VHH binders against F-box associated domain-containing protein sdz-33 (sdz-33). Designs and how they scored, part 7

Target 1, 300 residues: F-box associated domain-containing protein sdz-33 (sdz-33), of Caenorhabditis elegans (q9u232)
Amino acid sequence: MATVPFPILCLPDFVLQKSLKLMGVVEHLCLSILSKNIKQLIATLKGYPKCFSFKFVPFTSLTVVGERFKHFSFRFDIDESSQNANLRSYTDEGTYITLTVPGFTVKHWIEHVAYVLCRNNSIKLVLWEPNIDEVYEIVKDMRTVEVVIVSSEIQSCHLLKLFPSLRYLGVYKAPISAQILTYNLLHLEVKTKVTLNDILISNCSNFSISGNDVSDKELNFFMRSWIKGSNPRLTKFYIRNSLRVRDPYLETVLFQNIDYIETHKKIYWRTFEISRPDGTKADVMWDPLYNSYFNMTVQH

## First folded at step 19 (VHH; from y5 with V99I)

Design z6
Fold by ESMFold2 at other seeds, look of step 20:
Structure z6 (fold): chain B 300 residues (1-300), chain A 119 residues (1-119)
Amino acid sequence: as target 1 above (300 residues)
Amino acid sequence: QVQLVESGGGLVQPGGSLRLSCAASGFTFSSSIMTWVRQAPGKGPEWIAVISSGGSTMRTDSTKGRFTISRDNAKNTLYLQMTSLKPEDTALYYCAKGIPWFRDYMDYRGPGTQVTVSS
């Protein structure tokens, strides 16, 4: 927005609020560091701009998730000697700008952005570096609900002690530990290698696995173990395997020594029901054309 | 009566440095948001840096971090420190009172100081 129709600093607060509602998230952040009056008006604006959550990549970027699923990314430019940080962003006018506030560190920026743009202090951390204690000091006053571990340098068990409110964990490249697997998470997403034993000891409610090739015999063993009582908190289990030609005997291998009922048979998916002795049921869905997905949903 | 007077321009070789000054009078400078704008021959005005009363700044990438805006509220003076100057920086440089996203900020500007970068 290179052109706004009125001199914003001379207007009554009511007219200023209407002008601000016509601007985007990046413009609000820019204006919030230029005027304390505008900072307060933006922070109290009802309905717009309202952001919902943050994605924080420590010492790299901050992404604000705004209304209508819009994402606004800000990159940090950090002076190593002072730890002072600038923010960089891209405006609607196509201009890349740099924002500087004297004395602001990464911690000051995340607090400022949360104050002016977001009513919710929930964050998702994406961890590329092993210095989790430094990250904790930046975000300890916020509610960390999701963490993604991208590199193998991060030792995962310390993370669980620092963030007791954690509900979602993604492990993309780091080895996954037994402590993580047995932790009572709402959702565990794994894009690194897991074994059948890792699956069997898991204690999460929703387990999503990709980047692995779990065999039909291993899935059969898992289901037989589940029928005998394994994975008692599991509600949803999803595996994405690499594409391969479907074995015409897949149903025989997958359900060997399992009592099941086929509940639906369609050209592009089939569903089955299996049961525990206590009456707990699970729905199993797979693609009969290609053996690339396995989905099990427990009925609770 | 708002008055802004720029100085410090001149002819400089590529890679050189200049410090532009803007003397302000007729308003409360220390509470005002100030902007540097440049206008190259045959082009429209381009804002390059903004500074709040408290020293917070916003700058465009067009200068690649080579220009630094600052202010001295005791002297009612705005500054632009320019380094590593290039021929494309040749322009008339103005100071202006206000935020560049609002059209009327050009109503409160000085006559400008010429910066020419040539070998």
Scores: ipSAE 0.592, ipTM 0.881, lowest interface PAE 1.4, mean pLDDT 81
Fold by ESMFold2, look of step 22:
Structure z6 (fold): chain B 300 residues (1-300), chain A 119 residues (1-119)
Amino acid sequence: as target 1 above (300 residues)
Amino acid sequence: QVQLVESGGGLVQPGGSLRLSCAASGFTFSSSIMTWVRQAPGKGPEWIAVISSGGSTMRTDSTKGRFTISRDNAKNTLYLQMTSLKPEDTALYYCAKGIPWFRDYMDYRGPGTQVTVSS
């Protein structure tokens, strides 16, 4: 808070707004709890329109995302008996501070931060092993658009019923259910074990897989199935495998019984085009040195 | 004009407690934002805690949660409850009117009360 050279509240509204635009998230949040008048002014500026995420366990935190992937994280100190919560963060000078508003719970803080700093009420949840109903009660007045699941007890159809606006889902450690796979998501990211059949039944638009070693034969079968009409909503399909020994026959195995056109050839990446009978095309990008990734983009 | 007078300091053993008071006059205390500041020998001022008129606070981690700022608007008095005191807390403690990062808050401060923590 050392960056402001003179009292903000003594300035004309235009000059005050210019001064506030030079401040960061922490300064705005500090001012917003200390002065009700400046809280209102900061809220009209709505300085941070990007991601707004809520991480629930192992510790509860809130992240506001700024320009160029800068992140401003606030950690909650929760009094279990009263459910009152303090918010902790660093100033620009590196001083760690604690913010307290009488009677504020985590829910009050989320509402306050959204009101003061964020243009919308969309949130991301990062869930390890929480009680999902408790999480829901905290965030139910927010539009939950992204969830990352690290725990197995959350993958029930209950999740989908609680968060009907869900567009992005990440599943890291827990087994993934057929209900999740077939749900009409914009983006599904998996780091848990999936089978070729799981991939084929999926109904998401963007599918990202890592932590699985999907073979070239499996990718071949997937592409042949796609050509025949599988995964009709798919726009992007991305696999990151473990680094593998160079395969001199890779394009022969990967594209066996597939008509393709090679569109680009470089040391670090090659691209190919495949087509459905109806003329729908997909671009396939492949890593020729390590066979460590596979990327397919459908041209809709 | 603005008058701020601190009291409650003294010599205390490590692990002890003190409650500092700041008596305010010459301005509308109940609507003012107030700050506790400390200054160790040979060092610059360090703000510790800020309290709004409505009771919202911010505090630095330098006191590790051992110090609590509060106010009594009926008595025009600001308080700092200090617990688990350490030798590092030895300093002149004073109150100020305003928010630290506005810089002019040091224009309106009291003379301070000495806190000495020694075994």
Scores: ipSAE 0.549, ipTM 0.863, lowest interface PAE 1.5, mean pLDDT 80
Fold by ESMFold2 at other seeds, look of step 22:
Structure z6 (fold): chain B 300 residues (1-300), chain A 119 residues (1-119)
Amino acid sequence: as target 1 above (300 residues)
Amino acid sequence: QVQLVESGGGLVQPGGSLRLSCAASGFTFSSSIMTWVRQAPGKGPEWIAVISSGGSTMRTDSTKGRFTISRDNAKNTLYLQMTSLKPEDTALYYCAKGIPWFRDYMDYRGPGTQVTVSS
């Protein structure tokens, strides 16, 4: 940070902008609360920063994601009586700092950070038993593209109504609802129990399931249903089962009454092709030694 | 001419408190960003806390929350409230006009006030 020897507030804008380009994201945020002129210069700095997104854990933390997925994390320090909030973080030089702006709440910090660093960027929410209306009021001016539900309960219809730009939804503890399953998501990740019926009614494009033991008979039924036209939006279907030794006869169960072509055979994975009557094809990959994963990808 | 004069230092036992003051003249104090810096014997300068004209602050972990920066714009005075003092806090403390991350901001600083923490 030692490239400009003169007092920063007395410098011509060009020289000030050059010095700012030598600083990191945390330093930019620090400077932005100290001077309205520097705040504006950082917010409009040409070619820097390019684009950021947020990860927001309500009332706990805010992470800004920069180029090449560099992460800059801030922790909230909240006075519950006033709801005023400080931010805490490490500078690039390793100094732990606390930032205070009189009267700032969590909402003020989100708006400030977005204005200075990330205008019109996407946000990921991680929900731990939240008051969803309170969270919405904080983030409603952001584009919410990802939500991960860690709590044991959710208001699924309310969530989907409040966040119409939602593309990715992760459900880690709460029971999965029919409203979520039938919603037109690009990605649905589930780590709670799902049934075969839940899979068959799903309307997402990419469906990832873990922490379930989906049997080869159930996968066979799913694939036969897909061949008959189920899951019309599905492009990727991924299951990560609990690791267990696979019965050597399981291939005949998995593909029973399915026409397929084996396209690749290796010790730790095998690849197959199945088709719908209209010619639509899907690649299927599974683990011949362990029942640890199953992957189906619909061809373009 | 920018003038900054620190006061309030002295000898104090471990666990004690001090309030440092910095009297400012020769510039518009109420519009200025102000910084407290300390320098221990044989060590380089270490900034502690910064305060904007509007009262926004940043402060380092090196003080572990024991030091509070404040200002009184009507009196053109900057303050550092120090509590729970430790021998490692022994240093020359001075105020500076400006932001600590730019070279030569220390050209606008006071002569400092000595804080000595010992039994």
Scores: ipSAE 0.612, ipTM 0.882, lowest interface PAE 1.2, mean pLDDT 81
Fold by ESMFold2, look of step 19:
Structure z6 (fold): chain B 300 residues (1-300), chain A 119 residues (1-119)
Amino acid sequence: as target 1 above (300 residues)
Amino acid sequence: QVQLVESGGGLVQPGGSLRLSCAASGFTFSSSIMTWVRQAPGKGPEWIAVISSGGSTMRTDSTKGRFTISRDNAKNTLYLQMTSLKPEDTALYYCAKGIPWFRDYMDYRGPGTQVTVSS
């Protein structure tokens, strides 16, 4: 094979494309800030997988989610006076690097990474800081599909107005508000205190609760309420409880005054079917030994 | 043909500073990507910083932010400002045209300038 050495910027685009397809996400980002023509080539590279989305922790980090849910993390280094931001990461060869573009802020980095690496322009926000309006200005041109609230002071009605297409919301350390509970989300994950009333007023399709202990009587009340028509958009309801030794009459408490059919019985889990009067059915699964989870799935 | 000539090396005490220069000719410097590389005694070459024509940079953490790459396109000159020098920084420093990950970047390098940090 005849190879003629010459500078990379003089190579034919086809040869450069072959080289780029052998490189990873971090190398693509590095090259994209060094050459405008390489940036454009990476952004238009056909037949090569790109990232699906990325996770943004405002003013802290950006994680690119790639093939097979592989994660590539970049840390921001922000100059407080100018708001200029550097990125730091490891290359595929294990070299820790710092990337600097004159005048780049966090917003410029988000836009750049989305342009170069992201197939879907989707972003997961992890909110630690109460600067919602500033965060919105950074990400408003992105398709936001998931938000996780870590700070108690961010969980406001204003968040929902800024992100009206929000589909996934996680609330980890803050009390959950009634406006969030009643919002029409695809998925709501809560790792903080919820009450029976919070469950009953919820309007999400998939509701996941952990870090809470919901009693068997509360679950019974919820199921009886569901049978009577509560939670009309609910398709999946999941609770992970603390492990504990339970009353041997647990199943009679859980299904008290509920007409049900047991569909499967094993020592590690049991499955039941309950119905609304209109014929809508739900599958209920729980662990009778430790009551470590409760799962209800509505049949469509 | 590409010519690169480094200068500014020498003997310096720990904690000192040096500014290395690389004079470039034989190519369009203002549109080229440039790299500083060092080679310590008994070790292979290590790239330490890269700069684009527009001033974007990438640098390794091996220098822990003590070294700054810059360029003056009007003078066709590449610079490396070194501060807080340590004995571990003792090496032959040279500039190269191109990006470290591509095969040909070392084909266009200068002869280097020696930096010795000794107390």
Scores: ipSAE 0.615, ipTM 0.887, lowest interface PAE 1.3, mean pLDDT 81

## First folded at step 20 (VHH; from z6 with F102L)

Design m5
Fold by ESMFold2, look of step 21:
Structure m5 (fold): chain B 300 residues (1-300), chain A 119 residues (1-119)
Amino acid sequence: as target 1 above (300 residues)
Amino acid sequence: QVQLVESGGGLVQPGGSLRLSCAASGFTFSSSIMTWVRQAPGKGPEWIAVISSGGSTMRTDSTKGRFTISRDNAKNTLYLQMTSLKPEDTALYYCAKGIPWLRDYMDYRGPGTQVTVSS
């Protein structure tokens, strides 16, 4: 005759669940590779530790963005011969640890993190002279919403086709293309040469430009074009210029043939309002002391 | 009755190598998570490496990658391969059943094997 003892596995699940609710994101990831039971239990607790997105630097690092915008950084340690990847990080106790799963590549880590920690599959990419097809193969099951690309050249049509959910694009070295400029982005950031024509054909909502020398005459032309209806999707426009010699007549040049109202005058910043004929208004913020920044924000 | 017995310790010169073994009985070793712990004289226990039944591992950088945990489920044996040994590695080394950060893993440990690193 045999009896059925109270299974120890039922007790560990209940006790483990209580313990897991007291732990953070890094500890959850660490424990999830040690036990299939714990991995599954963490996946059912997705609401307790929340992941809104994560940032991927191919072959270098993975950063998980958690509750209250906390960031949890992991470094890849890749075996060149096998392409297997280990993951390194700090625990909440401050111990630096290395995680190894047999056969795991960078792609396996992306999939694992998404499965155990995240409510959605949004990913942000930071790319340095990338092979874009190789990157796509790693992240194709994720929704890529942001790319920052530091590269001598960009295959623009291909990039945009591979990432149809893209909302933010940063271009830091490559010449900017018309394909990117006319794409309907939420935010476009460029740190390469941009001409006045490039600005006028752009279709993004937020446009940030640095590393350029856009003259006040060119800014005047842009504003007059905007008043006539150019850049209809534009809501915010920011330029960081190189150092300039201050011109005491700058306001006259910048607003030549533009009807404007000065709305606020501060020691370091002045603000102005300009309008389209249809009543749409924009705030222009200008720094009279340093003359290196120009901001335009379209009012709602 | 759970039983863990360590072996392979001894006196080793700095820079040397050593492989520790932990023989397990009284439980299903092949489905268990196993840990190596060390305790230097006058210090508290320090876990150094953990291995799952499937071969996934977690290790501290306190050993700077010089120690490798492994297991042979057919022999019910846990191993710790140590290389580039230093005097600060001198400690009692023992194996334990369970996971760091979860309570009770230290209650299933062996008596340990002494590792002494000196000239």
Scores: ipSAE 0.559, ipTM 0.864, lowest interface PAE 1.6, mean pLDDT 82
Fold by ESMFold2 at other seeds, look of step 21:
Structure m5 (fold): chain B 300 residues (1-300), chain A 119 residues (1-119)
Amino acid sequence: as target 1 above (300 residues)
Amino acid sequence: QVQLVESGGGLVQPGGSLRLSCAASGFTFSSSIMTWVRQAPGKGPEWIAVISSGGSTMRTDSTKGRFTISRDNAKNTLYLQMTSLKPEDTALYYCAKGIPWLRDYMDYRGPGTQVTVSS
């Protein structure tokens, strides 16, 4: 019988894991490039976010949002000749820490951050007039779930072809195209000009419109069209109008030639039920005081 | 047994350059994380750069990118290349094994080498 070495308890790992749970995401990222053992420990911690937001502005940055962390932004210093990148992180005190890993590009950093700090590679993009093909090359191995287009020139069939997992789209300043309107989105948010026809051709499940005034006659026509079968995928429809003087004839115009049941009445909101011939129902809520919003929820 | 010995300090004029060295013995240098720290007169210690065994680095931007940490595992030597030196860089510079903000990993430092930047 040979002697067997006594197993030594890994007390440093228990103490280290306890210390790691007290640290923020910046410290975790810093430690993850210094030691493979610490990297693996951090990657197993619970409570980390399942996704992160990639904000593409005059400079490229990464934002991670998590339950026990505030927002973090990381900025890249990119060597254009080699495509190598250093990662800079800002502290709340305004101090920078620069991280360097030999041979890392922005893409390597994104993969590293996702491995260490995120458990699902779903991303949100916020776009301020970037070169979309450069953005795509950086994020193509991620699942892009949400895109917000702040400035105008990206909304094309090109965007939709590049990001087939897209479920949420915001269009804030650009003209909206028919390709976007008819795309099968879970949620479409529009802050630019849309017409009644744009609303009727839309194919999203949740449609939110602001920055336009939609008249009571237009809303009446929309509801009548919905009763006849328009917008078959629609589940939620929300319009925020400009604040204006309440129209004393509002119910007369809004529900003209529509069969409805009023289900709730207060001075700040009223709720109605309308139905399709097949029995599908929708709840309509609107603001009788200022006529500042209209909300319709379909029961599927 | 475990020893860290710094060298390469001295008096330089503003705008000058220095290369600090730290000779290590008594432990496996090639698998260790190493740190440069400085302490100015009347101030507390300030870590300035950390390097992993694989060459990944972390640095505070207090030096504005003018200082570069490196290592030569074959020579068991840690380096700090300093450029564009300023009077506020005057300090005792020393190397340490481990990283300063995780005290569980830092257990030894050298006596240091003086850097003085003056006209």
Scores: ipSAE 0.483, ipTM 0.844, lowest interface PAE 1.8, mean pLDDT 78

